# VH-VL binders against Peptidoglycan editing factor PgeF (pgeF): the designs that were tried, part 8

Target 1, 264 residues: Peptidoglycan editing factor PgeF (pgeF), of Synechocystis sp. (p74606)
Amino acid sequence: MTMGDDLWGWQNINGSPYLTCALLAPWPHAFFTRAFYPQLPEQLITYLDPQGKAFRVKQVHGDVTLTATEIGQTPLAPDSTHPPADGIISDAPHQGVWVASADCTPVLIGDLIGKRVAAIHAGWRGTKARIVPKTIDKFLALGSELKDLRVALGPAIAGEVYQVDPWVALEVGQSVQAVQKLATEEQQWDHLSTMVNPPVLPDAEPEKYRLDVRRINQLQLLELGFAQEQIAVAPHCTFQMEELFFSYRRTHTKEVQWSGIVSY

## First folded at step 14 (VH-VL; from p1 with heavy chain D107N)

Design q5
Fold by OpenDDE, last read:
Structure q5 (fold): chain C 264 residues (1-264), chain A 122 residues (1-122), chain B 107 residues (1-107)
Amino acid sequence: as target 1 above (264 residues)
Amino acid sequence: QVQLVESGGGVVQPGRSLRLSCAASGFTFSSYTMNWVRQAPGKGLEWVAIIWYDGSEKYYADSVKGRFTISRDNSKNTLYLQMNGLRAEDTAVYYCARDRGYPEDTNYFDIWGQGTLVTVSS
Amino acid sequence: EIVLTQSPDFQSVTPKEKVTITCRASQSISSYLHWYQQKPDQSPKLLIKYASQSFSGVPSRFSGSGSGTDFTLTINSLEAEDAAAYYCHQSYSLPLTFGPGTKVDIK
């Protein structure tokens, strides 16, 4: 069971659905669906803010978050028109920050008092590397206060169906400080599997496990001092909801949906 | 210089097993996704299998699924292809090829080995 | 799977003439189409990546174009050394697939 199910709602543009989160109501934002493919952020921004400028990066499954200003100052990724990163923080009004995802967790953040927003691409690799906590640290360094931040973890592949190798599950699990502090791997496995809403579950296939990446991100945020009310976790599974979302694990194609939030 | 060198090919009877190796040098092997591609005599190229740079995921062509296993040892800079239940149609030159892209991003092959011949015949 | 087709299967060309090879995908693959050259008894070599980007060291006479489902490899002014098989390859989806190849001979 995910947190904040009552916080999520469906909107539409000309009959095409997209998802919003009540925690982020102060900001134009959207977790777009496959119905908007193949539109890019430069086009999608017009639906959220006619004056907005879209920012995106070359996602590399890392732990780097850039400000909008830094995007313009960072060398481009090879064979790309964008710099490599997996998170973006706004630094002026009317900046729409965007990440693309299929099964990976798109994270949108808004500061109620400050004016900064963020979009983060958090796959298991970025999650393992604690990209969300690192992005939060960057918010704080830029003058934000933890209590003013609202975080929405968008549609992603659900833990119930995300099969991974044991070492992946353990390493991602170890990104949670409480897990890392446990003395043995056995204790770590036990904790990850038996806690409330466990992020790691056994799989029917031998030597495979199911991993809830959104749950891991939630745990990381809670460890930073976030209240549960500051975090919304979408109950939507990109793998299971084929009519609405692309899923790489399902189809092994490069189709993605975009998630974005605009500063004001 | 960047180099891939395949080995382990030979002549085997149907139903037998063979293990191919690909030794990488001149680059950080652990940073790259790797592929096996084969080419039957006088025929075109056929993708066989892919493994992420960290070994976290593997995918196979339907023609070899359940029989072949791709693996890697990054500490040894070596890619492997375990081939079980070999068939006559598996006869081919087997190439290891480096994927220049990130996982789930780019899958073009910028570096190829010289290939190793596998012949399956009774 | 995404099926790639190529045309022509074979082409015999006089040196200095223009060569055009087409590759068609069974569905849209955006720009995730790559071209390889394979000379006799050699390994394939990357020529063009992402439909139109020349790989390092590739002569300027080689160029690629197209997007979606239709792609073209062009050799502007064929050289004798260009006698080879040419393959298109899509990386849009798994399984990765190749075209059947086009053999180019020199008259």
Scores: ipSAE 0.892, ipTM 0.940, lowest interface PAE 0.5, mean pLDDT 96
Fold by ESMFold2, fold request of step 20:
Structure q5 (fold): chain C 264 residues (1-264), chain A 122 residues (1-122), chain B 107 residues (1-107)
Amino acid sequence: as target 1 above (264 residues)
Amino acid sequence: QVQLVESGGGVVQPGRSLRLSCAASGFTFSSYTMNWVRQAPGKGLEWVAIIWYDGSEKYYADSVKGRFTISRDNSKNTLYLQMNGLRAEDTAVYYCARDRGYPEDTNYFDIWGQGTLVTVSS
Amino acid sequence: EIVLTQSPDFQSVTPKEKVTITCRASQSISSYLHWYQQKPDQSPKLLIKYASQSFSGVPSRFSGSGSGTDFTLTINSLEAEDAAAYYCHQSYSLPLTFGPGTKVDIK
């Protein structure tokens, strides 16, 4: 089955490209590229909804998702004007929810019926801690139904180039319940490396592995009961596509791109 | 009383090895990225190595790559620097320092140890 | 690697006078520049974070300014205990780097 390419469209504002996903067509949204740097969500939202208000958090590589209301009720992170979290869910119309990334997976979610939207910053730490399933649980607690949700996993560092230590690959892999339930680490490694579209690949360097964080997040969603057609996974690699994206692994500098989605 | 205390410095011959320790107390050590910084006699500060709070990634200055290894034991609240193949130019006071940043978001160093002297001489 | 330079290398200053130290980065580091004081035979201590924010407990006579590539540390009225070396530090990118230092003495 075809995944990613037919769902993903390049758009353009004043010569600057950005990416959209067909699963999220009902909502104004974008996975912006480096071409929009140094614009911030407060500026970028005007391209999506000139009446919208931008919401963002201080990303800490954790597993917390806040509603727009909870952002105003949560103490600020140290040295920041924003509270600590790695995901945001809208709770009113015309709210833009935003995450920054430079290799970690930006995840955008829409509820076709309940109309609430979310943005999640899902790096390997948040993925190990299951931030995406926890955010889905929060949608359900707010009255959403799983069948109505649409999820787009945006541009991120590709598994084929994402070198990690063995314990990172294994512990992130164990966030998939089918893996966790296997009796031995040998069985867990075998499963992670031999399944179709494996999330763990060998590396030429001894005692290293490669990890596909988007694939792990996809597996977590499938285990929750999502149909394949509810999930889109971008094929774009932030490390390899340097003309389009910043990558922390490539430069070790702090530039980021923004991804956002606006409720209506 | 937030504190960092280095130990393990001394006089060693070129080509030998030495292991430095940095004992942390008064704060949640496992929440903080840590650095080693050195200062040769009469010279300025030189960053040596960094390790994320969970030990997941480590980076080194070019002058020490392949010879030095940073590590941590969060259950013992201790940072380490294994120094192999020591050279005369490694002679310095070595400091450990607490980074206020997150992975991919390195920041200022708000707590420093007192330093431990390493002298490499034949 | 981002190279930091400092000026001057050394200055001897009368008490109560103003001290100005500059730090220049070889490329933009936004505001990820921090200032440290190192008194003789002591470890460094943080004075200014993010170019211009005073760290807790630092006397108000210390201030910082700048962004991008050009940064300044100012001591508005020098006290005797301020005799020290001063270092800038960039945390924008790996490898992390320090400036070469500025030594300030009391006349």
Scores: ipSAE 0.675, ipTM 0.874, lowest interface PAE 2.0, mean pLDDT 94

## First folded at step 15 (VH-VL)

Design t3 (from p1 with heavy chain D107S)
Fold by ESMFold2, look of step 19:
Structure t3 (fold): chain C 264 residues (1-264), chain A 122 residues (1-122), chain B 107 residues (1-107)
Amino acid sequence: as target 1 above (264 residues)
Amino acid sequence: QVQLVESGGGVVQPGRSLRLSCAASGFTFSSYTMNWVRQAPGKGLEWVAIIWYDGSEKYYADSVKGRFTISRDNSKNTLYLQMNGLRAEDTAVYYCARDRGYPEDTSYFDIWGQGTLVTVSS
Amino acid sequence: EIVLTQSPDFQSVTPKEKVTITCRASQSISSYLHWYQQKPDQSPKLLIKYASQSFSGVPSRFSGSGSGTDFTLTINSLEAEDAAAYYCHQSYSLPLTFGPGTKVDIK
């Protein structure tokens, strides 16, 4: 059940494909593909909820998640019409919360009982800073219960192709508490490389490693007490699936796809 | 006052190496992506290299790949350019420039240094 | 690599007249196009960011326009101090690139 692909469905609008996740079926949601570029959340939300209002932020690869109300209270980022953050939680019905990605992990969250939804942009920097656990803490502070949350980790650059420097792999890996608690870096490397479904993989190039950021986020959620069936991880790689997704690692251009979820 | 000051230029023979430094002051250096840009005498501006604010990634113009290495020491507020295998066409004034892009992004250059001259000559 | 071209290469212009400089990109760069002024023997200085946004302290006679592949820098009433080289720069894609420059002189 928790092994991925059977939870993910391709949908189509006018010949343009997008993904949905069965764990999030109660909420209108989508992981859109490059086929929807250059449409923005203000347009894309009409496919999900014609009554909905789109909320987005200026993503800065940080660890801050704002409620829809807090967006109006937070100073705008320089050169932007949006405040700086990398996650959004809804606080009223018919709010669409959105993140852009081109290799980073788009994370969508729904609360089956409390009705709040969230969207998180989780690249390696945000993952190192534990943006997903911090957002879960914010759900709990707002009255949600862990057992009611459903989390989908969307299309992103796959660990099999995400080459990084050793210090990046290690520092992101240390954001997993079981790794952080180990006494030596050698023990940390060993754990990250040999655990079941390891988040750190070898690279053919000397002094390089490969990092599975989705797997690290999954491990962080499991440590918080999520059951495996509460978490879905998309197997789709934005770098390798060039016909469907933009990838910053592949092209070094600014195009993105959007992922969003709407509260009701 | 926000400023960038390049140093380490000089006259050097072809095939030799040279290391440029760019000293930053008046701002939080570790918050900004940095670039090197060069200008051959009487010619236009040519982008050379970029390094993210935390040093995590580096990128180069094709003309210098494999010969030049950009680096930074955030504890010393200093940007570096190691130039190996220098050629006559590397003769230029080298500028460092502050990128106003957000993390992992690129934008305009709002502060430039005064430049340091590198002359590659027999 | 995104190639930027500029036109004209050189202009000699009577003071108070309008100067128009164009920059063309080999593919769409949205509005990630910036303009710099370089006076003789000086380092470059930013004039216009994101195609049309004036940088702080830049005289109002400088303006920028365009999006996609075609961009224009305009000096609507040339002053003597504006004699300089002007460069466009795209920040849309790595590698970053500059246009070849346009030299503006006073007649």
Scores: ipSAE 0.667, ipTM 0.868, lowest interface PAE 2.0, mean pLDDT 94
Fold by OpenDDE, look of step 19:
Structure t3 (fold): chain C 264 residues (1-264), chain A 122 residues (1-122), chain B 107 residues (1-107)
Amino acid sequence: as target 1 above (264 residues)
Amino acid sequence: QVQLVESGGGVVQPGRSLRLSCAASGFTFSSYTMNWVRQAPGKGLEWVAIIWYDGSEKYYADSVKGRFTISRDNSKNTLYLQMNGLRAEDTAVYYCARDRGYPEDTSYFDIWGQGTLVTVSS
Amino acid sequence: EIVLTQSPDFQSVTPKEKVTITCRASQSISSYLHWYQQKPDQSPKLLIKYASQSFSGVPSRFSGSGSGTDFTLTINSLEAEDAAAYYCHQSYSLPLTFGPGTKVDIK
């Protein structure tokens, strides 16, 4: 069972709405909407923490998560202003970590005891690459305990409307260890499509499927030992909620909304 | 059954041209990025070219850039490699390989053809 | 381009022994490292995808590990049929590149 709508609330800045999650209440955080475009984290941080410093990365749909310190230490390519990564972990107070997304899943994490926070860009590629589990591993390596972590999966394209090729669905599905361990692809498909709140749904179009990337991320977290109560999954769909969110699948444009969380 | 079958290889003189084909079957060819990979006799694997699922983008190894052209006909489930200005160092078995990445990205090659031998010699 | 190196170049191994092949990238490639097996007169076959994920149908004795720049392919208890060349491959960035290969022979 997913922790759904009751954990999610809308806030506003000067009439512009943004989404928050009760699991992350200890930290200033926001899943911003299209209303804040084209503001960047450097501007948006001021709404969450006037003393905060914003950290972002060049997202590449990968599985790299950098600490704020690592970001500062990473040599930049001549044509880049940020190091390539898709996750950021704070390592000091007043650090706002940010990811941009349209349909991809923005993930925010807070550690109740260690005080570290993270922002992760988890598209299907990153999810496939298990960026969230890898980020969690990094938390643990830095001294966090699993029980103290709270994870919010923000607005993204819903499984019901995210059409993908079969191989994409299977590939992403196989990022779940329990699925990977199944002997045949047939068994894998069956599992992915018949489990509770299945991450893979059939599509009306032949040889197409619907993929719930957030569900896959949730399953990955559960396999790590997260309790259901530690994970919040936003019911908001970036594709279907046009008034609030950008969607690449819908418009094929490059506009994105930012999601951020600030350490204290 | 998923299958790739290369053809068109042979012996040619330097400077000549050759066109390789790769026939795909058993899967939705148009949904996949495709690659050519070659292997000189007794040597390792060398990536040659990649083409997006819809042919919208093509990339080449520096060693063949300007000489080779990768293309595809999704209606025929066929991948092509036009090789012009062939050199002795182009001698290799040429494999077509399916890329499991998203059409606009790269990933691993899960399906390979049997390869076709191209020999460039005077 | 990202240059991949492998070690060793050649290894002669007794059956049932553990084989370890390393692949190093000139720069971090995250987990976009894949392993292929190529037996004589055959096309390459995928063994490991994304550093540590076994491809379907691959025997459990094959495993991969690593991230960033250093990767390892392990054959736990080598079988005679495992005599082959093994290549690492990065798909992190274009141009796509392969390691030089490691040839594994059976003693």
Scores: ipSAE 0.416, ipTM 0.738, lowest interface PAE 1.4, mean pLDDT 95

Design t4 (from q5 with light chain S28R)
Fold by ESMFold2, fold request of step 20:
Structure t4 (fold): chain C 264 residues (1-264), chain A 122 residues (1-122), chain B 107 residues (1-107)
Amino acid sequence: as target 1 above (264 residues)
Amino acid sequence: QVQLVESGGGVVQPGRSLRLSCAASGFTFSSYTMNWVRQAPGKGLEWVAIIWYDGSEKYYADSVKGRFTISRDNSKNTLYLQMNGLRAEDTAVYYCARDRGYPEDTNYFDIWGQGTLVTVSS
Amino acid sequence: EIVLTQSPDFQSVTPKEKVTITCRASQRISSYLHWYQQKPDQSPKLLIKYASQSFSGVPSRFSGSGSGTDFTLTINSLEAEDAAAYYCHQSYSLPLTFGPGTKVDIK
């Protein structure tokens, strides 16, 4: 059994583990663990590219992705030293783009030909709003070709433990256009719950469902025309793997881990 | 004028129910997470419940879990607290408060209502 | 649950003198601690956010400090209108909690 699992590798810096993805091997990158807390991207980038400059945003669970240049041109979010957004695309060499997470999906993207990279914070709200497809549109507008993109969906809360209200599961599921086109909500529920590797799972509690946000993002990418081998999905659950990751659902505390990728 | 106004307080017998309302004006209510906080006579502040700006998640103090339900109607700019199975210990002034947290985040309360008194007595 | 304690419970202070109120958290909460003033028969109002940042319209005599578990609210020169109860509040984790309060009176 080698499919998919061969893509994810554990690395170590000074006793602290972090995760890398083989699809992104051309770029310095990492999905860092809780072991790096309280280090910030400005410190963490030195492990990846001592020449690199770190870029980050104030994540607001929205659908906006900014270029590194646009970050300097966008007004700051309230109570923050960063502009509001949930994704960043590089626009020059040696730029590190970073997102924080504690259950939401960190998405790292590289363009093999155009050399630009991106980091996206994709929680259920951003996934519903299709932040990943919108970021892909931005790559294409900048001259990228879809076949050259490689996408890694990092550690996040697993669908098997992510309990949500029915309306959340349905509305996020409807962000998959093949689902939205179905004539009735009953058909949409059936599709979401019975497809291979379903993104919506039952919960023992009768008014609850479980939602696999990484799977929804994967479905959105496949609909855009990505081949499955262009997409890697981490099997790691931030909620269940307490020794490695912070989880907001588990503790309801503020700690996060960082994921980043550096352009060359 | 940014304002929060609670209503629905009164005197009720133990075991009965009340529904509190908090009317918001002067700001985009649907952009903000909201809280209920109570204060028993002569005592300090006690957090009661929180609801995210879009109603997606709700959390409660242990003292009220299973009896109180927080809800909101963003089309009416109104926050609610349904209080069932009221007990003498629930006697308090109830405040609503605006949370400045981003989604899935909690933060300081920058605006408070005037409060509404709930008295649970036989 | 994060328990906040405050000290002192009560203090009576001569006008123009310094007031110091402490708040201790049972766990580390970074700077997610906020201070509120509640004057007699009024609603609470925010004084200090993030341990040390003054909220808009708050007189400069109010200041806050601390990080982690130990926090202090200071009134550098007490005025008569500062007679009130003062509460700390942590927003670090759910359930949200308040300190028990400190009552400050004018001698």
Scores: ipSAE 0.661, ipTM 0.868, lowest interface PAE 2.0, mean pLDDT 94
Fold by OpenDDE, fold request of step 20:
Structure t4 (fold): chain C 264 residues (1-264), chain A 122 residues (1-122), chain B 107 residues (1-107)
Amino acid sequence: as target 1 above (264 residues)
Amino acid sequence: QVQLVESGGGVVQPGRSLRLSCAASGFTFSSYTMNWVRQAPGKGLEWVAIIWYDGSEKYYADSVKGRFTISRDNSKNTLYLQMNGLRAEDTAVYYCARDRGYPEDTNYFDIWGQGTLVTVSS
Amino acid sequence: EIVLTQSPDFQSVTPKEKVTITCRASQRISSYLHWYQQKPDQSPKLLIKYASQSFSGVPSRFSGSGSGTDFTLTINSLEAEDAAAYYCHQSYSLPLTFGPGTKVDIK
């Protein structure tokens, strides 16, 4: 049900696999797997750009995206060596921007003309808060054009297995403007459940639903004017593919995989 | 000024139910993940349950799963523990404890209540 | 679940002596290990967070070290008021777990 399945390919470093997206081919990038744990961006960057500098933030499931410059200007999160944010935009060459995730959606963005890249951590909370659209707005404010952006939504927990409470599904769904504009919640539920590749699926438990967070992010991007060809959605599920990915929903541990992209 | 105050403890017979409350003050309750931790008389600490700051997820120790329900009312700055099917081994002082506020992040407990005693005896 | 063990179970110490308490995890938990002090008839108090960071208001004589599976709480010079039970706690995974505790008495 994901778009652009043919755009995704597996690479490896010394037999350890990582995922790449053809839409982001102009930039060194990787959706790393559990095989690279516990390496951090400061180590992983060497596989993508030996001259690159790694940037990361304290992810807080919010909607804030910082430029690499702003990272140095923003107060640190409590008990952290990084400022709180969930997105990073590069502002110079050889900057590797990184986000960590287990089940949450890692988003990588490249600008073909402006040359800025971004990494975004988009869990359901950040998605609800429209972190990706807000990041796109920041790109535009910095001089990028929408037509030049390429977006890859990486491995995350699939909608088929991501069980959530009804209010979570609805609130996240309402982050899509077309859904929000519907007059009644019933209409909203219907739309979310019956559209092509629906982001909300029923669950065996009557008081639960399945939520496709990547699909919601895709819908948000489409509403901004992105063409389908500008967006790639990974078909890989972090929950189901335990040999390759960590999943908090599966194990409730703090292991994560890193996703990064490096600017030219 | 930051404090947690537990209430609702008492003496009950096995099989009965009891509902504990934890009143929070001095901080933005809705921003923090909350926990229940219990301590049997003369024994160590045992984690009981956790609830995210927004109530989106709950998790329980195996010893209470299916019997206890953790919940919260952020509008009332109150944490709850509904205890059903109480057993003698549930006898303990029950503490509410504040965790960090970031979603899906489990950390240290920096604020504890004074605890409320639950005694289950026939 | 991650099982935490502590050593010793009990220790009687003369004031001004050094106290060492160890906590071992059944698997690697990075630095997600915390220490609490509980005095008789009181609630637990946070002493050390993330293996080695002192919590606000904690006397300098308390320190923590370790990573991975082995952790240590040290009281450099024991004071009479330090008579208490000490618990380690892991927050690396659910279910959250505590060590069995170490009771420190004053001789």
Scores: ipSAE 0.896, ipTM 0.942, lowest interface PAE 0.5, mean pLDDT 96
Fold by ESMFold2, look of step 16:
Structure t4 (fold): chain C 264 residues (1-264), chain A 122 residues (1-122), chain B 107 residues (1-107)
Amino acid sequence: as target 1 above (264 residues)
Amino acid sequence: QVQLVESGGGVVQPGRSLRLSCAASGFTFSSYTMNWVRQAPGKGLEWVAIIWYDGSEKYYADSVKGRFTISRDNSKNTLYLQMNGLRAEDTAVYYCARDRGYPEDTNYFDIWGQGTLVTVSS
Amino acid sequence: EIVLTQSPDFQSVTPKEKVTITCRASQRISSYLHWYQQKPDQSPKLLIKYASQSFSGVPSRFSGSGSGTDFTLTINSLEAEDAAAYYCHQSYSLPLTFGPGTKVDIK
């Protein structure tokens, strides 16, 4: 039996499905589906922790992760009631940290010993800027140890359908240090397209490629020293699974699903 | 002073090509998604095309797909519209507009150029 | 695509009177609706963002309201300089769309 597929479980609330990950079992958490629209984290947290407070940010596709305390200390984004960031780390019990997505990867992280949790919005821009490694660095600076972290990469647009321009595929691929260190772009392309489970796939259209952003994030984590058993990658595609997920690439509308995790 | 200045309009025959430029100044051009919007004489506004701030994605109105190409050169603070296979119905004033959307997002247009007239006539 | 309709197409209004312009979306668009003013032979200028938020420098006589599918622009005491075309614009979904416009003239 495959261990990766066994990590992901469907749950149900009043007929509405949501996804959980076994690596994050110690924490109340969810990758919610479109069925929960238009509920917001302030409502959704009650399914996970009735005592919890929901924390969120104005996602700007950047590389910044804030602690729950820092959210209250950071100036608001233009036209928003939230500060700009793309990740949140808890700093007290009963804090729910939340990100929205519609193709970008929602990443949930738990620290088995330090008790901190995080939620990260990792699109290709944030992945290129290494938001996940930078968030891991922030865990370590707060006293966490890498061996205690568990990371779940949630439903997102699959590499098999995510058509991008060549420069996007290459620049995101270069965020993997093993790729970045190669002497020429031709070597970088070759590495990205021929490794096991390649993050860059060919497209039928000339001058286009397909990019697996979850795979790039997984590679970044492995290079930091994570064991494969510490990382779960959801096989679910937000573009292809229309009944379950909103997809910005599919509809170009502003609907999103929320993913969150609550500290204890 | 933030400014957008379109150029390259003129009179052309049907089937020919024309390239519009939009020069940006007074702001960080590479931080903003850009749009082209047109207005036929005596008619309303029609959205034509959008390009993300970093050039990563481009989208077009159905009326121009396959004929028009939006592009940008962030090192020159310039937005372009390549218009091929021009038709009489493409006759309009063409505006460039700055989108206040965050990355991969769309929002209101806070700065518009003065427009450049394209006339397609036989 | 999301179709915006505006009503009325045209209105002629006595100075100092109230002007009401409506915009209706073919689908719910939350508050991602914006209003622009276009004076004769000029480019459009932003008046109202997010249905009801006044843009910087816009006179207080301009206000917007609505959410979902039904939106209203109000000029609560018309000035001569307000003679213009007014357009709604949705930024909820690609393709982006504008309403057909409402022309406001001084009687």
Scores: ipSAE 0.687, ipTM 0.875, lowest interface PAE 1.8, mean pLDDT 94

